# Designs tried in a protein design chat: VHH binders against Sushi domain-containing protein 2 (SUSD2). Part 20

Target 1, 195 residues: Sushi domain-containing protein 2 (SUSD2), of Homo sapiens (Human) (q9ugt4r445to639)
Amino acid sequence: RLASAFGDPHFVTFDGTNFTFNGRGEYVLLEAALTDLRVQARAQPGTMSNGTETRGTGLTAVAVQEGNSDVVEVRLANRTGGLEVLLNQEVLSFTEQSWMDLKGMFLSVAAGDRVSIMLASGAGLEVSVQGPFLSVSVLLPEKFLTHTHGLLGTLNNDPTDDFTLHSGRVLPPGTSPQELFLFGANWTVHNASSL
Key: E = the ipSAE of ESMFold2; O = the ipSAE of OpenDDE; V2 = 0.75 times the mean of E and O plus 0.25 times the DockQ between their complexes.

## First folded at step 14 (VHH; framework vhh_7mjh_2)

Design y5 (from w2 with L107I; at its last look DockQ between E and O 0.92; V2 from the best seeds 0.69)
Fold by ESMFold2, look of step 14:
Structure y5 (fold): chain B 195 residues (1-195), chain A 124 residues (1-124)
Amino acid sequence: as target 1 above (195 residues)
Amino acid sequence: EVQLVESGGGLVQPGGSLRLSCAASGFKFRSYAMSWVRQAPGKGLEWIGRIYSGGSTSYNPSLKSLVTISRDNSKNTLYLQMNSLRAEDTATYYCAKGRYTWTSGTIEYTFDYWGQGTTVTVSS
């Protein structure tokens, strides 16, 4: 199953629910205890080609770790218009290589604007540039059914519980804009859990 | 075309230290994880550890305090530092190359090339 986040930012959950959450900060896209998989994203205003700031927010960085794997962050490179990749918080150079065997994951970079990560569990992450923001896709194998949490929803073939808060409380269908903001803000990453 | 050549083996006294080297050629060493494995006389293979492209390591828990794996990407060389050597560390030591492969919706790390080995003898 596929979920994605793109634009300002628009989310499509693993079970197909669509929503927009225009927050600023770092957020949990996905947590899956089955493999200790964690995917986090940063949302902030973007920089347009004329140097001005966008009115809304979008994703500008995404980070991933599974179990005791290496930690990879992919972020917009503000001075070059492409992507920058950090391995364990250190910027990587792809001058001499376009792929790496990392602890617990395989990383590859195409043309400086697409990054692919395959995790040991079979989960996959693809990051590309979309205008002033990132486009992020997450692919999960079937074994993750009933084990996901976060802004990308609960993967259980039932979209009615995709807006599940950190506490386990489920927001109903037809949730107001204020309550959708509660859902988004509920998945804020705090300093201790930041990747 | 892939070549892995171990060196630095020999006779060492108990309590001593030794650094083994593995010279790699014929592939983009910098991109691959690399491993050390040993085989004591008359025994099976024992995995020592692995160092990944970014420098992270994983070790056999039984050997973790005795060994350190490092790599020098500019020299295409893998190293094994061994300390406080004992008679039971007498073995042929091999470096190995592997890669991630996809199987049934997961990825696994598998070995594909091995060196000829270098022999370490620890004698009292």
Scores: ipSAE 0.532, ipTM 0.829, lowest interface PAE 1.7, mean pLDDT 83
Fold by OpenDDE, look of step 14:
Structure y5 (fold): chain B 195 residues (1-195), chain A 124 residues (1-124)
Amino acid sequence: as target 1 above (195 residues)
Amino acid sequence: EVQLVESGGGLVQPGGSLRLSCAASGFKFRSYAMSWVRQAPGKGLEWIGRIYSGGSTSYNPSLKSLVTISRDNSKNTLYLQMNSLRAEDTATYYCAKGRYTWTSGTIEYTFDYWGQGTTVTVSS
């Protein structure tokens, strides 16, 4: 099942719910206790090619870890318009290689503007540059049904519970933009848990 | 052609240390996880540990305190540092190239190439 986030930023949950959340900060896109999968994203104002800053926010970084796997962060490169990839907080160079066998994951980089991550669980991520922001797609196998939380929703074929707070409280469908903002804010990453 | 050539084996006294090397060629070494495996006389294969492309390592818990795996990508070389060697560490030591496999909906590591091995004998 596929979920995605793109733009300023627009979210499509695993169960197909659409919403926009333009908070600034680090947020939990996905948590799954089944494999201790964690996907986090940073939302910031973007910088256009002409140097102008956008009014709205978008995703500028994505980090992923599963269990005791390596931690991979993909972020927009400053002033280059491309991507930077960090492995366990260190910037990787892909001048000599375009893919890597990492602990618990397979990493590949294409043309400096798209990164694919395959996890041992079968989960997958694609991060690409789209304008001044990142686009993120997360693909989960069926075994993750009922086991996901975060901005990308609960994967269970029920879109009515996609706005589940960290507490477990479910906001109803048709929640107002103001309440959706609070929903997004509720999934702020705490410093101690930041990847 | 993929080639893995182990070296550094030999006779060592109990309590001694030894560093094995594995020279790799014929593939993009820096992109692959590499492992060390050993086989004692009359026994089966025993996985020692693995080093991933980024430098992260995973070890057999029974051997973790005695071994350190490292790599030099500029030299296409894998290393196994062994300390406090015991008689039971006598074995042929192999380096193996890692390979991702997809089985039953999960990704697993396996080996697709092996070296010829280097023999370590621990004896007084």
Scores: ipSAE 0.707, ipTM 0.866, lowest interface PAE 0.6, mean pLDDT 93
ESMFold2 (binder alone), look of step 14: mean pLDDT 81; pTM 0.793

Design y6 (from w2 with T106D; at its last look DockQ between E and O 0.94; V2 from the best seeds 0.78)
Fold by ESMFold2, look of step 14:
Structure y6 (fold): chain B 195 residues (1-195), chain A 124 residues (1-124)
Amino acid sequence: as target 1 above (195 residues)
Amino acid sequence: EVQLVESGGGLVQPGGSLRLSCAASGFKFRSYAMSWVRQAPGKGLEWIGRIYSGGSTSYNPSLKSLVTISRDNSKNTLYLQMNSLRAEDTATYYCAKGRYTWTSGDLEYTFDYWGQGTTVTVSS
């Protein structure tokens, strides 16, 4: 099952719920205890040519770890138009290779600005550049059913509980933009859990 | 043609140290995880550990304190440092190449090539 985050930023959950959350900070996209999978993203305003911030935000980085795997971060390159990949906080070069066997994952880079990550569990991430921001897609095998939470929702074939807060409280379907902002802010990454 | 050539084996005293090398050719060494495996006389294969493309390692827990795996991507060479050697470490030591494959919704690592091995004998 597929979920996505793209644009400023628009989210499509694993069960198909759509929403926009124009937050600023670092957020949990997905946590799955089954494999200790964690996916986090950074949302920031865009920068205009004159140095001022846009009103909207979008994703500028995403990080992933599963269990004791290597930690991969993919982020927008500040001085180039592409993506930058960090492995355990060190910037990688793809001059000599386009793919790597990593601990717990397989990493590949197509055209230097589309990054694919396959995790040992069968989960996958694709990250690419979309305008001034990045786009991320997450694909989960069926074994993750009933095992996820975060901004990409609870994967259980029931979209009515996709807006589940960290406390376990569920916001109803048809939630207003103000209430959706509460949902998004509820999944803010704390410093101790940051990848 | 993929080739893996181990060297550095020989006779060593108990408590001694030895460094094995594996020269690799015929594939993109820097992209692959590389492994060491050993086989004591009359015994089955024992996995020692793996070093991934980015330098992270995984070790057989029973051997972790005794071995260190490293790689030099500029020389296409894999290393095994062994310390505090004991008689039971007498074995033929092989380097191995594998790859990740997608199988039934899981990412699995499988071996596809081994070297000829280098023999280490620990004897007083």
Scores: ipSAE 0.564, ipTM 0.840, lowest interface PAE 1.5, mean pLDDT 83
Fold by OpenDDE, look of step 14:
Structure y6 (fold): chain B 195 residues (1-195), chain A 124 residues (1-124)
Amino acid sequence: as target 1 above (195 residues)
Amino acid sequence: EVQLVESGGGLVQPGGSLRLSCAASGFKFRSYAMSWVRQAPGKGLEWIGRIYSGGSTSYNPSLKSLVTISRDNSKNTLYLQMNSLRAEDTATYYCAKGRYTWTSGDLEYTFDYWGQGTTVTVSS
């Protein structure tokens, strides 16, 4: 099942719910206790090619870890318009290699503007540059049914519970933009859990 | 052609240390995770540990305190440092190349190439 986040930023949950959240900060896109999968994203104002800053926010970094796997962060490179990849907090160079067998994951980089991550669980991520922001797609196998939470929702073929707060409280479908903002804000990453 | 050539084996006294090397060629060494495996006389294969492309390592819990795996990508060489060797560490030691493969929907690591091995004998 596929979920995605792109633009300023627009979210499509695993169960097909659409919403926009323009918070600034670090947020939980996905957590799954089944494999201790964690996907986090950073939302910031973007920088256009002409050097001007966008009015809205978008994703500028994505980090992923599953269990005791390596931690990979993909972020927009400053002033280059491309991607920068960090492995366990260290910047990687892809001048000599375009893919890597990492602990608990397979990493590949294409043309400096797209990164693919395959996790041991079968989960997958694609991060690519789209304008001044990142686009993120997360693909989960069926075994993750009922085992996800975060901004990308609960994967259970029920879109009515996609706005589930960290507490477990479910906001109704069609909730107001103000409430959606609070929903997004509710999934702020705490400093201690930041990847 | 993929080639893995182990070296550094030999006779060592109990309590001694030994460093094995594995020279790799025929593939993009720096991109691959590499493993060490051993086989004692009359026993099955035992996985020692693995070092991934980024430098992270994973070890057999029973051997973790006695071994350290490292790599030098500029030399296409894998290393196994062994300390406090015991008689039960007597074995042929192999380096192995692997790859991630899809198995029943999961991504699993499997070995696809092995060296010929280097023999370590621990005896007084």
Scores: ipSAE 0.881, ipTM 0.937, lowest interface PAE 0.4, mean pLDDT 94
ESMFold2 (binder alone), look of step 14: mean pLDDT 81; pTM 0.794

## First folded at step 15 (VHH; framework vhh_7mjh_2)

Design z1 (from y1 with R99W; at its last look DockQ between E and O 0.73; V2 from the best seeds 0.00; counts 0 for: pae E 2.4 > 2)
Fold by ESMFold2, look of step 15:
Structure z1 (fold): chain B 195 residues (1-195), chain A 125 residues (1-125)
Amino acid sequence: as target 1 above (195 residues)
Amino acid sequence: EVQLVESGGGLVQPGGSLRLSCAASGFKFRSYAMSWVRQAPGKGLEWIGRIYSGGSTSYNPSLKSLVTISRDNSKNTLYLQMNSLRAEDTATYYCAKGWYTWTPSGTLEYTFDYWGQGTTVTVSS
């Protein structure tokens, strides 16, 4: 099953719920205890090609680890255009290779602006550039059913509980903009859990 | 053509140290995980450990305190550092390249498709 995050940042959960959350900071997109999978993202104002700041926020970085795998971060490059990939907090070069067999994951880079990550569990991430922001897609095998939490929702074929807080409380359908902000803020990453 | 050539074996005293090398050619070494395996006389194969493309390692728990695997991607060379050697570490040591294959049950399995000729380490006084 597929979930995505793109734009200002617009989210489509694994069960198909759409929402927008204009936060700043680092957030949990997905946690799945089944394989100890963690996906986190940074949201901030973007920088357009002319150097000006966007009016809203969007995703500028995403990081992933599963179990004791290597930690991969994909972020917008400091220079104009493209993506930068960090492995265990060190910048990688793809001038000599386009793919790597890493601990617990397979990493591939296409055209310098699309990064694919396949995890040992069969979970996958695709990251690409979208204007001043990232577009992130997460694909999960069916074994993750009933095992996910975070901004990308609870994968259980029931979109009504996609807004489940860290406490387990479920926000009802038709949630107000104020409550959507609470949902987003509830999944803020703290330093001890940061990838 | 994939080639793996081990070197650095020999006679070493108990308590001594030795570093083995494996020169790799014929494939994009820096993209692949690489492994060390050994076989003591009269015994089966024993996996030592694996080093991934980014430098992370996984070790046989029984050997973890005795060995260190490293790689130099600029030289296409894999290394095995062994310390505090004992008579039971006497073996032929192989480097190996693996890849993933589908099993009949539909799972992916990491298997070794290329091996070096081996280098022999003898721990004796």
Scores: ipSAE 0.403, ipTM 0.787, lowest interface PAE 2.4, mean pLDDT 82
Fold by OpenDDE, look of step 15:
Structure z1 (fold): chain B 195 residues (1-195), chain A 125 residues (1-125)
Amino acid sequence: as target 1 above (195 residues)
Amino acid sequence: EVQLVESGGGLVQPGGSLRLSCAASGFKFRSYAMSWVRQAPGKGLEWIGRIYSGGSTSYNPSLKSLVTISRDNSKNTLYLQMNSLRAEDTATYYCAKGWYTWTPSGTLEYTFDYWGQGTTVTVSS
């Protein structure tokens, strides 16, 4: 099942719910206790090719870890328009290689603007540059049913519970923009949990 | 052609240390995780540990305190440092290359595709 986040940023949950959340900060896109999968994203104003900062926010970094796997962060490179990849907080160079066998995952970089991550569980991520922001796609196998939470929702084929807070409280599908913002804000990554 | 050549084996006294090397060629060494495996006389293969391309390591819990795996990508060389060697550490030591593969169940697992010829370590008084 596929979920995605892109643009300013627009989210499509695993169960197909669409919403926009333009908070600034680091947020939990996905957590799954099944494999201790964690996907986090940073939302910030973007920088246009001409150097102008956008007024809206978008994803500028994505970090992923599963269990005791390596931690991979993909972020927009400063003023270059490309991607920078960090492995356990260290910048990787892909001048001589385009893929790596990492602990608990396989990492590949294509053309400097797309990163693919395959996790041991079978989960997959694709991070790509789209304009001044990142586009993120998360693909989960069916075994993750009922085992996910975060901004990308609960994967359970029920879109009505996709706005589930960290507490487990479910906001209705017709929640107001203000409440939706609170939903997004509720999934802020605490400093101690930041990848 | 993929080649893995182990070296550094020999006779060592109990309590001694030994560093094995594995020279790799014929593939993009820096992109691959590498493993050490050993086989004692009359015993099966025993996985020692693995070092991934980024430098992270994973070890057999039974051997973790006695071994350290490292790599030098500039030299395409894999290393196995062994300390406090015991008689039961007598074995032929192999370096192994592998890659991640999809299982029928849809998971990603590390498999071996190439092995060296091995280097023999004998721990004896």
Scores: ipSAE 0.869, ipTM 0.930, lowest interface PAE 0.5, mean pLDDT 94
ESMFold2 (binder alone), look of step 15: mean pLDDT 80; pTM 0.773

Design z2 (from y1 with W102Y; at its last look DockQ between E and O 0.97; V2 from the best seeds 0.81)
Fold by OpenDDE, look of step 15:
Structure z2 (fold): chain B 195 residues (1-195), chain A 125 residues (1-125)
Amino acid sequence: as target 1 above (195 residues)
Amino acid sequence: EVQLVESGGGLVQPGGSLRLSCAASGFKFRSYAMSWVRQAPGKGLEWIGRIYSGGSTSYNPSLKSLVTISRDNSKNTLYLQMNSLRAEDTATYYCAKGRYTYTPSGTLEYTFDYWGQGTTVTVSS
């Protein structure tokens, strides 16, 4: 099942719910206790090709870890418009290689603007540059059914509970913009849990 | 052609240390995780540990305190440092190249696809 986040940023949950959340900060896109999968994203104003900062926010970094796997962060390069990849907080160079066998994952980089991460569980991520922001796609196998939380929703074929807070409280599908913002904000990554 | 050549084996006294090397060629060494495996006489294969391309390591819990795996990508060389060697550490030690593969169930697993000829370590007083 596929979920995605892109643009300013627009989210499509695993169960197909669409919403926009433009908070600034680091947020939990996905948590799955099944494999201790964690996907976090940083939302910031973007920088246009001409150097101008955008008014809206978008994803500028994505970090992923599953269990005791390596931690991979993909972020926008400051002024190059490309991607920078960090492995356990150290910048990787892809001048000599385009893929790596990492602990618990396989990492590949294409053309400097797209990163694919394959996790041991079968989960997959694709991070690509789309304008001044990142586009993130998360693909989960069916075994993750009912086992996901975060901005990308609960994968259970029920879109009505996709706005589930960390507490387990579910906001209705027709929740107001204010409440929807609270939903997004509720999934802020705390410093202690930041990848 | 993928080649893995182990070296450094020999006779060592109990309590001694030994460093094995594995020279790799014929593939992009720095991109691959590498493993050490050993086989004692009359016993099956025993996985020692693995070092991934980024430098992270994973070890057999039974051997973790006695071994350290490292790599030098500039030399395409894999290393196995062994300390406090015991008689039961007598074995032929192999370096192995692997790759991630998808299982029928859709999970990603690490499998070995190439092995060296091995180097023999004998721990005896």
Scores: ipSAE 0.884, ipTM 0.939, lowest interface PAE 0.5, mean pLDDT 95
Fold by ESMFold2, look of step 15:
Structure z2 (fold): chain B 195 residues (1-195), chain A 125 residues (1-125)
Amino acid sequence: as target 1 above (195 residues)
Amino acid sequence: EVQLVESGGGLVQPGGSLRLSCAASGFKFRSYAMSWVRQAPGKGLEWIGRIYSGGSTSYNPSLKSLVTISRDNSKNTLYLQMNSLRAEDTATYYCAKGRYTYTPSGTLEYTFDYWGQGTTVTVSS
């Protein structure tokens, strides 16, 4: 099952719920205790091709770790307009290689603007550039059913509980835009849990 | 043609140290994880550890405090540093290359595909 985050920033959960959350900061897209999978993203104003900032926010970085794997971050390059990949907080160069056998994951870069990460569990991420922001897709195999939470929702074939707070409390169907902001803010990454 | 050539083996006293090397060629060394494996006389293979493309390592828990694996991507060379050697560490030491493969259930496992000819370490018994 696929979930995605793109644009300003717009989210499509694993069960198909759509919402927009225009926050600024670092957020949990996905946590799954089954494999200790964690995916986090940074939302902030973007830089347009003419150098001006956007009025709203979108995703500019995403980071992933599963269990004790290496930590990979993919972010917009500040001055080149493409993607940068960081391995355990160090920038990688792909001039002499386009893939790497990492601890707990396989990393590959296609062209200069698409990054694919395959995790030992079978989970996968794809990251690409979309305008001033990132587009992120997360693919989960069926074993993650009932094991996910975060901004990309609960994978259980029932979208009515996709707005589940960190405490486990579920916001009701028909949640207002103001309440969606509270949902997004509820999944803020704290410094101790930051990747 | 993948080639892995170990060197640095020999006789060493108990409590001593030894550094083994593995020269690699015929593949993109810097992209692959690399492993050390040993085989004592009359025994099966024992995995020592692995170093990944980014430099992270995993070790056999029983050997973790005794060994250090490193790599030099500019020289396409894998290293094994062994300390506090014991008679039971007498073995042929191999370097090995592998790859991630998909299981039928869709997970990734790292499997070996190429091996060196080995270098023999003898610790005085």
Scores: ipSAE 0.624, ipTM 0.858, lowest interface PAE 1.2, mean pLDDT 84
ESMFold2 (binder alone), look of step 15: mean pLDDT 82; pTM 0.792

Design z3 (from y1 with W102F; at its last look DockQ between E and O 0.98; V2 from the best seeds 0.80)
Fold by OpenDDE, look of step 15:
Structure z3 (fold): chain B 195 residues (1-195), chain A 125 residues (1-125)
Amino acid sequence: as target 1 above (195 residues)
Amino acid sequence: EVQLVESGGGLVQPGGSLRLSCAASGFKFRSYAMSWVRQAPGKGLEWIGRIYSGGSTSYNPSLKSLVTISRDNSKNTLYLQMNSLRAEDTATYYCAKGRYTFTPSGTLEYTFDYWGQGTTVTVSS
């Protein structure tokens, strides 16, 4: 099942719910206790090719870890160009290689503007540059049904519970913009949990 | 052609240390995770540990305190440092190249596809 986040940023949950959340900060896109999968994203104003900062926010970094796997962060290079990839907080160079066998994951970089991550669980991520922001796609196998939380929703074929807070409280479909912002903000990454 | 050549084996006394090397060629060494595996006489294969391309390591819990795996990508060489060797560590030690593969169930698993000829370590008084 596919979920995505792109643009300003616009989210499409695993169950197909669409919403926009333009908070600034680091947020939990996905948590799955099943494999201790964690996907986090940083949202910031973007920088256009001409050097101008955007009015809205977008994803500028994505970090992923599953269990005791390596931690991979993909971020915009200076918010203007291609991608920069960090492995366990160290910048990787892909001048001599385009893929790596990492602990618990396979990493592939294409032309410096697209990164693919395959995790041991079968989960997959694709991060690509789209304009001044990142686009993120997360693909989960069916075993993750009912086991996901975060901005990308609960994967259970029920879109009505996609706005589930950390507490487990579910905001109804048609939730107001203010409440949706609260929903997004509720999934802020705490400093201790930041990848 | 993928080649893995182990070296550094030999006779060592109990309590001694030994460093094995594995010279790799014929593939982009720096991109691959590499493993050490050993086989004691009359026993099956035992996985020792693995070092991934980024330098992270994973070890057999039974051997973790006694071994350290490292790599030098500039030399295309894999290393196995062994300390406090015991008689039961007598074995032929192999370096192995692997790759991630998807299983039919959709999971990503590591599998070995190339092995060295091995180097023999004998721990004896």
Scores: ipSAE 0.877, ipTM 0.935, lowest interface PAE 0.5, mean pLDDT 95
Fold by ESMFold2, look of step 15:
Structure z3 (fold): chain B 195 residues (1-195), chain A 125 residues (1-125)
Amino acid sequence: as target 1 above (195 residues)
Amino acid sequence: EVQLVESGGGLVQPGGSLRLSCAASGFKFRSYAMSWVRQAPGKGLEWIGRIYSGGSTSYNPSLKSLVTISRDNSKNTLYLQMNSLRAEDTATYYCAKGRYTFTPSGTLEYTFDYWGQGTTVTVSS
């Protein structure tokens, strides 16, 4: 199954639910206890090609770790328009290589604007540039069924529980704009869990 | 042509130290994870540890306090530092490379594809 976040930022959950959440800060896109998979993103105003800030927010960085794997962050490169990749908080150079065998993951970079990460569980991420923001896609194998939480929803073939809070409480279908904001805010990253 | 050549083996007194080297050629060394494996006489293969492209390491828990794996990407060389050696550390030591591959169930596993001829370490009085 595929979920994605792109634009300002628009989310498509693993079960197909669509929503927009213009938060600012760091958020859990996906957390899956089955493999201790954590995907977090930063949302903030973007910088357009003319140097001005966007009015809304979008994703500008995404980070991933599974179990005790290396931590990879992909973020918009400052003023170059492409992507920058950090390994355990250190910037990587891809001038002499386009891929790396990392602890618990395989990382590859195409043309400096597309980053692919394959995790030991079989989960995958692809990150690319979309205007002033990132586009991120997450692909999960079937074994993750009923084991996911976060802004990308609960993967269980039932979109009615995609708005599940940290507590396990489910916001009902037809959730108001105010309640969608609470769902997004509910999944903020706290210091102890930050990648 | 992938080549892995171990060196630095020899005779060492108990309690001594050795550093083994593995010279790599024929592939993009800096992109690959590299491993050390040993085989004591009459025994099976024992995995020592792995160093990943970015420098992170994983070790066999029973050997973790005795060994340190490092790499120098500018020299295409993998190292194994061994300290406080004991007679039971007598073995042939191999370096190995592999790659991530997908299993039939869709998981990603690191599998070995190339292996050196080994260097022999003998620990005795």
Scores: ipSAE 0.653, ipTM 0.867, lowest interface PAE 1.1, mean pLDDT 83
ESMFold2 (binder alone), look of step 15: mean pLDDT 82; pTM 0.783
ESMFold2, look of step 16: ipSAE 0.598; ipTM 0.849
ESMFold2 (binder alone), look of step 16: mean pLDDT 82; pTM 0.792
OpenDDE, look of step 16: ipSAE 0.873; ipTM 0.932

